# VHH binders against Tyrosine-protein phosphatase non-receptor type 20 (PTPN20): the designs that were tried, part 12

Target 1, 254 residues: Tyrosine-protein phosphatase non-receptor type 20 (PTPN20), of Homo sapiens (Human) (q4jdl3r159to412)
Amino acid sequence: IMQEFMALELKNLPGEFNSGNQPSNREKNRYRDILPYDSTRVPLGKSKDYINASYIRIVNCGEEYFYIATQGPLLSTIDDFWQMVLENNSNVIAMITREIEGGIIKCYHYWPISLKKPLELKHFRVFLENYQILQYFIIRMFQVVEKSTGTSHSVKQLQFTKWPDHGTPASADSFIKYIRYARKSHLTGPMVVHCSAGIGRTGVFLCVDVVFCAIVKNCSFNIMDIVAQMREQRSGMVQTKEQYHFCYDIVLEV
Short names: E, the ipSAE of ESMFold2; O, the ipSAE of OpenDDE; V2, 0.75 times the mean of E and O plus 0.25 times the DockQ between their complexes.

## First folded at step 4 (VHH)

Design B6 (from B2 with S50A A98R L106M H111N; framework vhh_7nfr_2)
Fold by ESMFold2-Fast, scan of step 4:
Structure B6 (fold): chain B 254 residues (1-254), chain A 125 residues (1-125)
Amino acid sequence: as target 1 above (254 residues)
Amino acid sequence: QVQLQESGGGLVQPGGSLRLSCAASGFTFSDYAMSWVRQAPGEGREWVSAISSSGGSTYYADSVKGRFTIARDNVKNTLYLLMDSLKSDDTAVYYCARDSGYSYGMEDEYNFDYWGQGTQVTVSS
């Protein structure tokens, strides 16, 4: 399998990153070198404004799986993030990181801290309706209101809290349960999936989700093909050979 | 004007210790995560260690874990790197760097918006 990852790394993928490299968009990127392709980026509003996010469509056994892979929001991109969620009618956000891990800031706290006080943004107001703290992940139910239109939308955020600061989870079981719960919760729009950069742990999540759907449907699957499809739509999906191995490890547990 | 000034470098024998300091001015030091980055002769820059704005979280490169300790004093606007059990491979110019507001701990110089002048550390007998 190391040969598979090597072959994926050596693929020459001719994609342009012009939008992400614009000077006006520099401060919107968590990492300067992790950018969406122009052809698959998620445009915001009528002006097609920038956010570091990519549409990902994966085809397996005649079924299409639709996601948005994105970075963990920055303070400066919280309004953009919620705009993306609302415009795409997404009802599930999978967050595969804590805000801070090993002293490294992975994601800004882009949701309200309590049931009592909503998060006031420039264009949105986000209410935390309820939450459940489980052993490996936290479920938060939000009501998102667009201030200009009064339009509201229910969004479920699922935060996986047990990914280690280094490497991959020692137990695949917790992550399997997390992914299955996320799929069960999905109703509308693409599923929004993020970690810090939106390529590593995010790629693992997407791969495993597709594989589990294939297993349920008694369909064949190919991990290399699934990851290759992702990489054509967002550069570097499944960031390390260790994460690639973890995809296989998870599949063998089921 | 943002200013970062390193000190404490020098010549030390293998197995010795050094303490580097970085004096920060021109910004609210306590609002920013800080890092140490080094560059050996003829090599690229290598991220060494990072500390959160509050000092509550620290992170280290595998090559220095268990030997180096990063610390900060937000009252004195000073960043520290305590270096123990120094090896010849630790010979480099050590730079104090401010996190650009993205994320620190990435091994890419694009994470830093301001750098100090550097201080030379030489580990030799």
Scores: ipSAE 0.000, ipTM 0.130, lowest interface PAE 16.6, mean pLDDT 84

Design C1 (from U7 with Y31D E56S; framework vhh_7ubx_2)
Fold by ESMFold2-Fast, scan of step 4:
Parts: structure tokens; sequence; C-alpha cells
Structure C1 (fold): chain B 254 residues (1-254), chain A 124 residues (1-124)
């Protein structure tokens, strides 16, 4: 496992980060060193504006799996985030972080605080219709209304709340249940998956989701290949050797 | 050459107090956010408190009523005042410096520099 991760780290992947490095887009990045490739970034609107997000397509046994891997929204990118969700017709958001961990802001609170007060954005109004607080994750159902057109979209957000501030979960069971529920909830568009940077825990989620789909379809899978495919589309997917090892731990639990 | 050196640890009775110091050299101390982290025997690192270059503080909820972080930029020194110490506070305490923004490492503590730590033991 350590040798596999080292081999992935040593791969020289051709890719440009010109859009994310533009001075006008600098403030839109949560981390200066975590940027989307120009070739796979998610363009916004007719002007193809910037957001720190990448399309991820993973192929296993002839089946294709589509995701958007993105950073936790910043106060300045909340409108951009909801625009991305709506333009891609995504019905599921998997959020694999709390807003604050270890005293560090990991993700801005980009959804309404309560059932009574919608979140008012420049181009959108987001309503929290209902929510369920489960042991390891929170389910929130949103209606997102585009102010200019009046069109509304249903979006389910699944926030995993039990990832530790340091390292990986001691038990894989909770995360397995979370991923299975997310896949079961998926209906339209790519699944939007984020943590803080959109590469570490996000990469673990994508890898495990594909593996579970392979198991259900009685197909073979290869974790190194899945992670390699992700890394060609977003740099650094599955960020640490501990996260990589956790992918194997999860698979063994199933 | 960058150095962070902690001091002030030791053996203390339950209910006692200690003041930890972290002496910084080799970088412009006032430009960096400073953090205290502890690691108890058999446990992973636990963040305690951060003080920004501007003096704003953020503290872990479980200890914020008993621990206070402060800094003296003229002396290039970070402090942690600990009161009402409990046996569960027994840990290696280390200081860390960061440039005021993190790299994208999610499941690791992000520090530009870290000290070797000072041992605090709370026992009778």
Amino acid sequence: as target 1 above (254 residues)
Amino acid sequence: QVQLVESGGGLVQPGGSLRLSCAASGFTFSDYAMTWVRQAPGKGPEWIATITSGGSTMRDDSTKGRFTISRDNAKNTLYLQMTSLKPEDTALYYCAADSGYSYGLEDEYHYDYRGPGTQVTVSS
C-alpha cells in the first residue's frame, strides 16, 4: 500500500492551472496550492467564469461514474457554488467536513441556517425544506430558486460529521453507510463532492463509491487505478498515505 | 535557522497552574500565527489554541475556560497559561508557527514550523 501511494506521488502528470492562477481568481481559491486543471475545470455560465472545481469521470468495467470534486465554498464563492450545482443539474452534494475543525475554518456555511429563513444570494434563494440528524451524518433537503427565471431545483446535501480533526475515522462502518446512502440518493447530474480542499477526503469518497458499485455489479476493481484516474483530472486526489490506506480498510469491511 | 523551543513544563498537582513558553527565532515572529498543540500518551495530536499575527485568538471549547494563549512580539515568545490542571491534561505540549494561511492538507495539522515540545504531567 505504501509503495502504491509512492508510485502515484511520483507520476508526472501534464496539466496546466492557468485559470486558477489568474490574479482575478486568486481570492476564489481556499488553498493557494490546490487548483483545478484547465482541461477539467467546471466553467460557470456563458462567460465560463472560474470556480475551484473539477469534473471527475471514473471508468470501471465499462461503467462510467461522474462527479464534481470541489473545495468547501468561501463566503465569496457561495453564489458560484450554487450556480455550478444548478447548471450541472446535480441533485446530491456530499460534504465530508464540518465548517470548523481544530479551530480552522474548513468550509463556509453556504446553506440556510433554519427552516424559517432562506439564504438570500445575488442570483439564488436557497430554502431548507427539511433535515434529519443521524448518528454520523446530516441529511438536508434544499429547494434552490434562480431569481432571474423562477426555476427551482431539489438538492439533497449529505454532511458527514464524524471525520476526526486529525487522521482518518477509527471505524470504517460509519463512512460506508454514508457513501451507500449518497449513491442511493443520486438521481441526476454529477454528484458534487467536497471537503475543505476537494481532494483528500473527497478522493476517498469517490474511490470507495466506485468500489462499492463494482462489488454490486460483480466487477473487478483496482484502487490504484481508480486513484490514478482521479489524479489525471484533479491534482492530488487522495492526499495522504493514511487516506489511501483507509480506502483499503473500507473495502475490507465490506 | 528557524527554531521553536518550548519550556515551562513539569510535574504539577491537580488543580495547579503552569505557564508554558515558546521562544521563536530565525523568522519574523510577528508575521506568523502561533498555535499550541498537545499529544497525550496513546492519543493523536489535539489542537488547543491559535493566536493570529494580529492578536485574535481561537481556542478549543473543552479547554478555553482554563487555558489562555498570548504572545509577546517584542520578545518573540508565545505563552500558554494553564489553570485548574487535571490528570487528563497530561501530555507533550508543543508550539507551531504558520504563515497565516494553510496548505491543502486536510487530515494533518498544517504548520510551517513546530517545536519538539515540553512535557506536562499532572499527578499527585
Scores: ipSAE 0.075, ipTM 0.485, lowest interface PAE 4.2, mean pLDDT 88

Design C10 (from C1 with T52Y H110R; framework vhh_7ubx_2; at its last look DockQ between E and O 0.01; V2 from the best seeds 0.00; counts 0 for: pae O 10.6 > 2, placed apart)
Fold by ESMFold2, look of step 5:
Structure C10 (fold): chain B 254 residues (1-254), chain A 124 residues (1-124)
Amino acid sequence: as target 1 above (254 residues)
Amino acid sequence: QVQLVESGGGLVQPGGSLRLSCAASGFTFSDYAMTWVRQAPGKGPEWIATIYSGGSTMRDDSTKGRFTISRDNAKNTLYLQMTSLKPEDTALYYCAADSGYSYGLEDEYRYDYRGPGTQVTVSS
């Protein structure tokens, strides 16, 4: 398993980061050195404006799984994040981080604070309609209304709260249940998946989701191939050898 | 050598005020986001506020209105003005610096630099 990860780390992938490296866009990145490829970045609007997010398409057994992998939104990119969700017609957001971990802000609170007061964005309003707090993740139901047309779009956000401050979970059970619930919830558009940087925990989520779909269909899979596909579309997906090993650990429990 | 040195802590009565300072050296202070964190005995670290290189700020809701973060780039100094202090504010307060680079060590992103902290004690 380590030799596979080392091979992935040493592969020299072609791709450029010109959009993310533009001085005007550097403040839109949570981490200056974790950027989307120009070729796969998610554009915003007709001007194709910048957000730190990547389209990911994973092919396994002739089936294609479509995601957006993105960083945890910054205060300054909350409008951009919701615009991305709406423009891609995504109905599921998987958030694999707490807002603050170990005294470090990992992701800004990008949704409405209460049931009474919507989040006011430039062109739309986000309402928190209900939520459910479970032992290991929080389910939030949002309605997003475009101000000019009154058109409404439903989004379910699933926040996994049990990832440890360091390393990976000792037990995979809670994360497996979380991933299966997210897949069951999916209806439209790419599934939007983020952690803090949008490559580590996000990469694990995508890999395991594809593997479980393959298992349900009695179809073969190759974790190294799945991670290789991801890395061609967003640099550094599955960030550490521990995360890579965890993908295998999760699969063996099924 | 990078140094962050906090000062201005001490014993204060409830309702009182303190101004914490964090003197920075050994790096280009104006390029870093600066953060105050506190830690009470037996508890994990609690983020208080961050001020970015451009001057914008974020604050934790629980201390909003009582604590104000600021910086003086000419003096390489970060400040935390605390007012209306409560016994639950008793903690070690330290400053931290963040360049915005992950450095890829693990999936855990941490501050580039941390100071040793200054003790704030509000009489119970």
Scores: ipSAE 0.343, ipTM 0.695, lowest interface PAE 3.6, mean pLDDT 88
Fold by ESMFold2-Fast, scan of step 4:
Structure C10 (fold): chain B 254 residues (1-254), chain A 124 residues (1-124)
Amino acid sequence: as target 1 above (254 residues)
Amino acid sequence: QVQLVESGGGLVQPGGSLRLSCAASGFTFSDYAMTWVRQAPGKGPEWIATIYSGGSTMRDDSTKGRFTISRDNAKNTLYLQMTSLKPEDTALYYCAADSGYSYGLEDEYRYDYRGPGTQVTVSS
């Protein structure tokens, strides 16, 4: 398993990060060194404005799985994030982090905290319709209303709250149930998946989701190939050998 | 040699005010984002506010109406102005410096530098 991870590191082809490195976009990146490739970045609106997000297409057994892997939104990128969700007609957001872990802000709370007060954005209003707090993840149902048209779009956000501050979960069971619930919730557009930077935990989620779909369809799969495909579209997907090993651990518990 | 030294903590009555300072040395202060974090007894660390090298700020919603973060690059000093203090604000307050580079490891991300902290106790 470690030999596979080393081989993936050696195959890592440097892409161009020109958009993310523009001075005007510096404050839009959570981490200065974790950026989307120009070729796979998610453009916003007619002007193709910047957000730290990548389209990820994974092919297994003739089936294509489509995602957006993105960083946890910053206060300055909340409007951009919701614009991305709506322009791509995404109905599921998988959030694999708490807002703050170990005193470090991992993700700004980019959604309305209260059922009573919607989040007001430049072009949208986000209403929290209901929520369920489960042992290992939180389900939030949002209505996103476009101010100009009055058109509404339903979005389900699934926040996994049981990832430890360091390392990987000791038990894969909770994360397996989380991923399966997310896939079953998916209806339209790419699934939006994020953690803090949108590469580590996000990469694990994407890999495991594809593997579960392969198992359901009685198809073969290859974890190294899945991770290699991701890395061609967003640098550093599945960031550590421990996370890579965790992908195998999860799959074996199914 | 890098040093971050907090000061200004102490005992204060509910409703009172305190200004915390963090004196930095040994690095180019103006290039770093600076953060205030607190840790109450028996609780994990809680992020309070960050001020970026350009001067923009981010603050926790629960305290942003009462706490203001600022910096003086000429003095290499970070400040936290705290008003309307409550017993639940009792904690060790420390400052941290952040280059903004993850060095490839988001899950193992940590501040580049951190001070030992200054104790704030809000009690009658």
Scores: ipSAE 0.436, ipTM 0.742, lowest interface PAE 2.4, mean pLDDT 90
Fold by OpenDDE, look of step 5:
Parts: C-alpha cells; sequence; structure tokens
Structure C10 (fold): chain B 254 residues (1-254), chain A 124 residues (1-124)
C-alpha cells in the first residue's frame, strides 16, 4: 500500500495552473499551492469565470463516475460556489470538513444559520428548509433561488463531522454510512465534494464511493488506478499516505 | 444479523388506537434515523414519519395530530402511537432504518434496513 502511494507521488503529472495563478484569481484560492488544472477546472457562466474546482471523471468497470472536487468556499466565493452547484445541476453536496478546525477557518458557512432567515447572496438566495443532526454527519436541505430568474433548486448537503483535524476517522463504519447515503441521495449532475482544500478528504470520498459502487455491481476495482485517475484531473487527490491507507481499510470493512 | 421486527398491529374499530413497536438489533440503533412507512394493498409505499437524533418529522396531512413517533435508544425500539384510526389507515406498517434522512421519501428500497411489517386493519 505504501509503495503504491509513493508510486502515485512520482506519477504526479505536471499540469497547467494558469487560471488559478492569474492575479485576479489568486484571492479566490484558499491555498495558494492547491489549484485546479486549466484542463479540468469548472468554468462559471458564459464568461468562464474562475472557481477553484475541478471536474473529476473516474472510469471503473465500464462505468463513469462524475464529480466536482472543490475547496471549501471563502467568504468572497460563496456566491461562485452556489453558481457552480446550480449550473451543473448538482443536487448533492458532500462536505467533509468542519467550518473551524484547530482554531482555523477551513470553510465559510455558505448556508443559512436558521430556518427562518435565508442567506442572501448577490445572485442567489439560499433557504434552509430542514436539517438533521445525526451521529456522524449533518443533513441540510436547501432551496436555492436564482434571483435573476426566480427559479428554485433543491439541494442536499451532507456534512461529515467526525473527521479529526489530524489523521483519519476513528470509525470507518461511520464514513461508510456517510458515503452510501450520499450516493443514494444523488439524482442529478456531478456530486459536489469538498473539504478544506478539496484534495485530501475529498479524494478519499471519491475513491471509496467508486469502490462501493463497484462492489454493488460486482465489478472489479483497483484503488491505485482510481486514485491515479483522480490525480490526473486534480493534483494531490488523496493527499497523505494515511488517507490512502484509509481507503484500503474502509474496503476491508465492507 | 440486522433485524427489525414490528409488532402491535391488528384489527381495530374506527376511532380506536394502536401502538406499534419496532425492535431493532444487529446494528447501532442510535446512529440511524428511524422511519415508519405504510403500504396499502394495490398502493405504493407511503411515508409516515421519521425520527432522528435531533427531532422528528411527520407527513402534513390527516395523520398529523393523530400519530406520534418516538424512540427509546436504550431499548433499541421505535414506536408509533396511532389514535383516532380510520379505515384509510389500513395498511402494512413497516419500520425502516436509514443512516441519513430524506423527507417524504416513500421508496421502500431507499432505506438501509427494513422490517417485514405489521398489519393494521381498521374496520367496523
Amino acid sequence: as target 1 above (254 residues)
Amino acid sequence: QVQLVESGGGLVQPGGSLRLSCAASGFTFSDYAMTWVRQAPGKGPEWIATIYSGGSTMRDDSTKGRFTISRDNAKNTLYLQMTSLKPEDTALYYCAADSGYSYGLEDEYRYDYRGPGTQVTVSS
């Protein structure tokens, strides 16, 4: 397993990060060293505006799985984030981070703080219809209104809350349940998956989701191959050896 | 082995009351949202109510105010208190466990686990 991970590191393909490195876009990145490839970045609107997000397509056993991997929104990019979600007709957001970890903001609160008051953005109005706090994750149901058209979209957010600041979840089973629920909830568009940087925990989610789908379909899978595909489309996917090892551990629990 | 076993169903006259129970085993009960679903003959599944760690929700129709969902995590048991029963309430009542929550979802295959059901018949 460790040898595989090391081999993956050596296979990191040089990509172009021109869009992410533009002076006007630099402030839209949470981390200056985590950028989307120009070839796989998610363009916003007709003008193809910038957001630190990547299309991820994974092929396994003849089936293609389609995702958007992105960083946790900044205060200044919340509106862009929702634009991305709606433009891609995504009905599920998987959030694998807390808003604050280790005293540091890892993701801005891009949803309403109450059921009574919507989040007012420049181009969108986000209503929280309901939420459920479960043992390992939170479910939030949103109605997102485009102010320009008045069109409303239903979006489900699933926030995993038990990933520690360092390492991997203590309970593999909890994360399995989380991923399975996300897959069951998915209806349209690419599943939007984010953590803080959009590569570590996000990468683990994507890998394990594909594996679970393969198992259900009685298809073979190769974790190294899956991760390699991801890394071709977003640099650093499955960021640490511990995370990579965790992917294998989870599979053993199934 | 995961098991959900419903009980408390039976024949009751209109206006009567029943209390359904669902005994869960083989999984961590407290980690799951629990749901009651019913299915009448010739009809599809109908969502009734869901209870999770932070609260509960019920369909907003004639069942509201008559039915109450509750749970006892210490006993791994889900309950549905039904009052003022009507002939229209006749159905097979299922207990279902879900690692998450989907409001109003009626698909029987949606849930992680489901019991065989208990029959409720309301008739004069």
Scores: ipSAE 0.005, ipTM 0.277, lowest interface PAE 10.6, mean pLDDT 90
ESMFold2 (binder alone), look of step 5: mean pLDDT 79; pTM 0.787

Design C3 (from C1 with M58Y R59Y; framework vhh_7ubx_2)
Fold by ESMFold2-Fast, scan of step 4:
Structure C3 (fold): chain B 254 residues (1-254), chain A 124 residues (1-124)
Amino acid sequence: as target 1 above (254 residues)
Amino acid sequence: QVQLVESGGGLVQPGGSLRLSCAASGFTFSDYAMTWVRQAPGKGPEWIATITSGGSTYYDDSTKGRFTISRDNAKNTLYLQMTSLKPEDTALYYCAADSGYSYGLEDEYHYDYRGPGTQVTVSS
C-alpha cells in the first residue's frame, strides 16, 4: 500500500496553474501553493472569473462520477462559491472540516448564521430552512432564491465534524455513514466537496464514494487508479500516506 | 534569529481599551500575513484577526467592530487596537506569521512563527 502511494508521489504530472498565479487572483487562494489546473478549473460566469476549484471526473466500470473539489471559502470568495454551486446546479455540498481547527482557520462560515437571517448575495438569497445535528456530522438544508426569477433551489450541506486535527478518524464507521448519506442525498449537478484546501480529506471522500458505488454495483475497483485519475485533474489529491491507508481501511471494514 | 515579541497587555476594566504590539525580527516581515490569536483559561486557541501582506483585514465575528488589526512594515510591527473590552476577552494574546505556503500538507498546516504572548485581563 505504501509502495502504491510512493509511486503516485513520484509521478510528474503535466499541468499549468496560470489563472491561479495571476496577481488579481492571489487573495482568492487559501494556500498560495494549492491551485487548480487551468484545464480543469471551474470558470465563473460569462467572463470565466477565477475560483480555487476543479472539476473532477472519475470513471469506474463504465460509470462517470462527477465532482467539484474546492477549498474552504474565504470571506472574500463567499459570493463566488455560491455562484459556482448554483451555476453547476449542485444540490449537495460535503464539508469535511470545522471552521477552525487548532487555532487555524480552515473555512469561513459561508452560510446563513440562523433560521431568522438569510445570507444576502448579489444575485441570490440563501435561507437556512432546517438543520439536524448528529454525533459526527451536521445536515443543513438551504433554499437558494434567484433574485431575477424568484425560483428556489434546494441545496443540502453535510458537515463532517469529527475529523481529528492530525491524522485520520480513529473509527472508519462514522465517515462511512457520512459518505453513504451524502451519496443518497445527491440529485443534480456535480457534488461539491471541500475541506480546507480541497485536496487531502476531499480526495479521501471522492475515492471512498467511488469505491462504495462500485461495491453496490458488484463492480471491480482500484484505489490507485481512482487516486491517479483525481491527481490528473487536481494536483495532490489524497495528501498523506495515512489518508491513502484510510481509503483501504474503509474498504476492508465494509 | 527569528523573534516575535508581544507587548501592551495588562489589567483593564470592562469597557476599557488596550493596544497590543508585536515586534518582529529575523525575517522579511512585509512578505508575511500576520495574525492575532488568543487563548482563554481552560479553552483552546481562538483566531481573532489577520492582516495580509497586501493589507487586507479579516476578523472573527466576536471582535468585529471592537478590534482593529494594523501593521507598520517600516517598523516590522503588528498592532491590535482593542476597544469596548469585556470580561470574555480575558486571554493570552499572541501573534503569528503566515507565509501562506502549505508545502502540500494542508492538514499539517501551521504558522511559520509564533510569539510567546501577552496577557490581557478584563476585570473590575
Scores: ipSAE 0.310, ipTM 0.659, lowest interface PAE 3.4, mean pLDDT 88

Design C6 (from C1 with A97K H110Y Y111F; framework vhh_7ubx_2)
Fold by ESMFold2-Fast, scan of step 4:
Structure C6 (fold): chain B 254 residues (1-254), chain A 124 residues (1-124)
Amino acid sequence: as target 1 above (254 residues)
Amino acid sequence: QVQLVESGGGLVQPGGSLRLSCAASGFTFSDYAMTWVRQAPGKGPEWIATITSGGSTMRDDSTKGRFTISRDNAKNTLYLQMTSLKPEDTALYYCAKDSGYSYGLEDEYYFDYRGPGTQVTVSS
């Protein structure tokens, strides 16, 4: 399976990153060289403004699975992030990182810390209505209100907190339960999935979600094909050979 | 503050050789795994090789025998020796610190510490 990953790593895709490389957009990228393709990027508003996010469509056994893979928001992109969620009518956010890991900021805290105090943004107001702290992930339920229109949307955020600082989880069980819960929670729009860069752990999540759906529908699946489809829509999806191997390990454990 | 500065790139004919260097500062170089990655214009980054703090190497099979990664901890320098270069090797080559994660690229965090890169062009 390591040979499969190496073959994926060697493939040069003809995609362009012009939008992400514009000088005005450089500060909107968490990592200078992890950028969305122009052809699959998520445009914001009528002006089609920039965010580091990609639409991902994966086809397996006649079924299409639709996601947005995106970086962990920066302080400067929190408004952009919530605009993306609302414009795409997404009801689930899967966050596969802690805000700080190993002393390094992986994702800014883009939601309210308290039931009593909403997060006040330039264009949005985010209310934390409820939360549940489980052993391996946290469920947060938000109402997001657009200030200019007064429209509100319910969004469920699922933060996986058990990814180790090094490697992949020793046991797949907690991550399997997390992914199953996220799929069960999905109602509208693409599922928004992020970690720090929106390619590594995010890619693992997307791959495993599609595989579980295939198993439930008694359909065949191919992990290399699923990852190849993702990589054509966002560069570098499933970042490491250890993460790639973990996709196979998860399938064996279930 | 972490700083990485690549050098050694240039124009070379097919079949030629180049040695890339990466000068590291702002951290204890010997404690971290170091990685080489490349990016061709308009394409995503591709992993080439990682060397651990202990000196173990992991290399892409397609460059096995052509590219060798090494380090000199006394000089705080990472190297990539490239032989039998092909037009397909044309890319901007980056040095990266892996933040101490096992096997180099275990997290997206790895890309936070990329240098500016050095251009390699393989053409007649």
Scores: ipSAE 0.000, ipTM 0.094, lowest interface PAE 20.2, mean pLDDT 82

Design C8 (from C1 with D31S A33D E108Y; framework vhh_7ubx_2)
Fold by ESMFold2-Fast, scan of step 4:
Structure C8 (fold): chain B 254 residues (1-254), chain A 124 residues (1-124)
Amino acid sequence: as target 1 above (254 residues)
Amino acid sequence: QVQLVESGGGLVQPGGSLRLSCAASGFTFSSYDMTWVRQAPGKGPEWIATITSGGSTMRDDSTKGRFTISRDNAKNTLYLQMTSLKPEDTALYYCAADSGYSYGLEDYYHYDYRGPGTQVTVSS
């Protein structure tokens, strides 16, 4: 398994990050060295404005799985984030981080703080309809309203709260239940998946989701191939050998 | 060589104001995201606010109406303006610097540099 991860690391995939490196876009990146490829980035509006996000299409056994892998939003990119969700008609957001871990900011609180007060943004108004706090993750139901058109869109956000500050979850079972619930909740558009950078824990989620779909359909799968497909579309997907190992550990639990 | 030195703390009455400063040296201040963190007696560290190298700010919702983070790149100084101080704001306040260049290792991410802190005590 280690040989597989090393082989993936040795592949020096050509990719251009010109959009993310533009001076006007630098403050939109949570990490300066984690950027979307120009060829797979998610463009915003007719102007094709920038957000640190990548379209990820994974093919397994003739089925295509469609995602947006993105960083945890910054205060300055909250409007951009909700614009991306609405424009792509996404109904599920998988958030695989707490806002702060080990004293480090991983993600800004980009949703309303209460049921009574909507989040007022430049172009959107986000209403929290209800929420459920479960043992391993939090379910939040939002109505996102575009101010200019009045059109509304229902979005379910699933926040996994039990990923440790270091390493991988002690309980593979909790993460398995989380991913299965997310897939069951998916209805429209690409599933939006983020952690802090949008490559490590995000990559693990995408890999495991595809594997579970393959198992349900009695199809074969190959973890190295799935991760290789992701890396062609967003650099560094599945950041560490420990995360790569965890993908195998999760699959063996099923 | 690298140094972060906080100042401006002290004893203040409830409802009062303080301005904390963090003087940075030994690194290219303008290239770093800067953060304020506090630690109250017997509690873990609590993030207060971050200002990016580009000037964008992120603040904890519970304090953002009372606290403002700012920076002066010409002076290599980070500020935290605190108003309407409450007894629960009593804590040691630290500044921290993050290059954002650690390859974004989520599970091993840490501050590149941090200061020793300045004590804020809110009491009558």
Scores: ipSAE 0.000, ipTM 0.204, lowest interface PAE 12.5, mean pLDDT 84

Design E10 (framework vhh_7nfr_2)
Fold by ESMFold2-Fast, scan of step 4:
Structure E10 (fold): chain B 254 residues (1-254), chain A 124 residues (1-124)
Amino acid sequence: as target 1 above (254 residues)
Amino acid sequence: QVQLQESGGGLVQPGGSLRLSCAASGFTFSDYAMSWVRQAPGEGREWVSSISSSGGSTYYADSVKGRFTIARDNVKNTLYLLMDSLKSDDTAVYYCAKGQDSEYYGSGTYFDYWGQGTQVTVSS
């Protein structure tokens, strides 16, 4: 397991981050050194504006799994985030972080602050229809209305609230239930998955989701191959050896 | 130390009524929004109702609207849930939860402290 992670870390991957490094886009990055590859970045609108997000396609046993891996939105990128969700016709957002952890802002509150008051954005209005608080995650149902057309889109956000500030969850069971529920909820477009940077916990989620789909289909899987595919499309996916080990721990707990 | 202690649960017949109480200590109760959240056997936690710090704003889940009333006594540091016309579907452990701010922000409300829960069973 550790030998596999070391081999992944030592691999020199080609790829450029020119869009993320443009002066006009620097304020749109939560972390200066965590950027999308130019070749896999998610373009916004006709002008192909920038957001710190990558398309991730993972192939296992003849099946293709399609995701958007992205950072936790900044106050200045909330409009961009919802534009990305709507333009890609995504119906599920997996949020694997609390807004604040250890006194540090990990993700801005990019959804409505109450059931009474919609979030007013430049091009969209986001309504919180209802929500459920489960032991390990929160389910939020949104209606996103495009102001220009009046058309509405249903989006389900699933926030995992029990990831510890340091390390990985002590119990794999809670995260397994979360991922299975997210897959079950998926209907359209790529699944949008984010944490703070969009590489660590996000990478773990993508890996485990693919593995569980393989198990359900009675297909073989290879964790190293899955992570290698992710890393070719977004740099640094599955950020630490502890997170890599956790991918194996989850599989063994099933 | 923040403490929240629920009471008032029990067994009741369908159509009956119960009054839940939550005694709060260890913080300035009147500064924070308070909520009730329930968990049925084999189910996840479901938000039931919330009340702003002043009691000026109240919020209810659709499943309980018109049947339940949330109230607070800032002098006694106590939160209440008055439950009328109880149904078998209301069977759950009911938890008192403290918000981080004076207002309830819907799904944006993070509950930093929870009580131990009180069991409500609606059965004949």
Scores: ipSAE 0.000, ipTM 0.126, lowest interface PAE 18.7, mean pLDDT 85

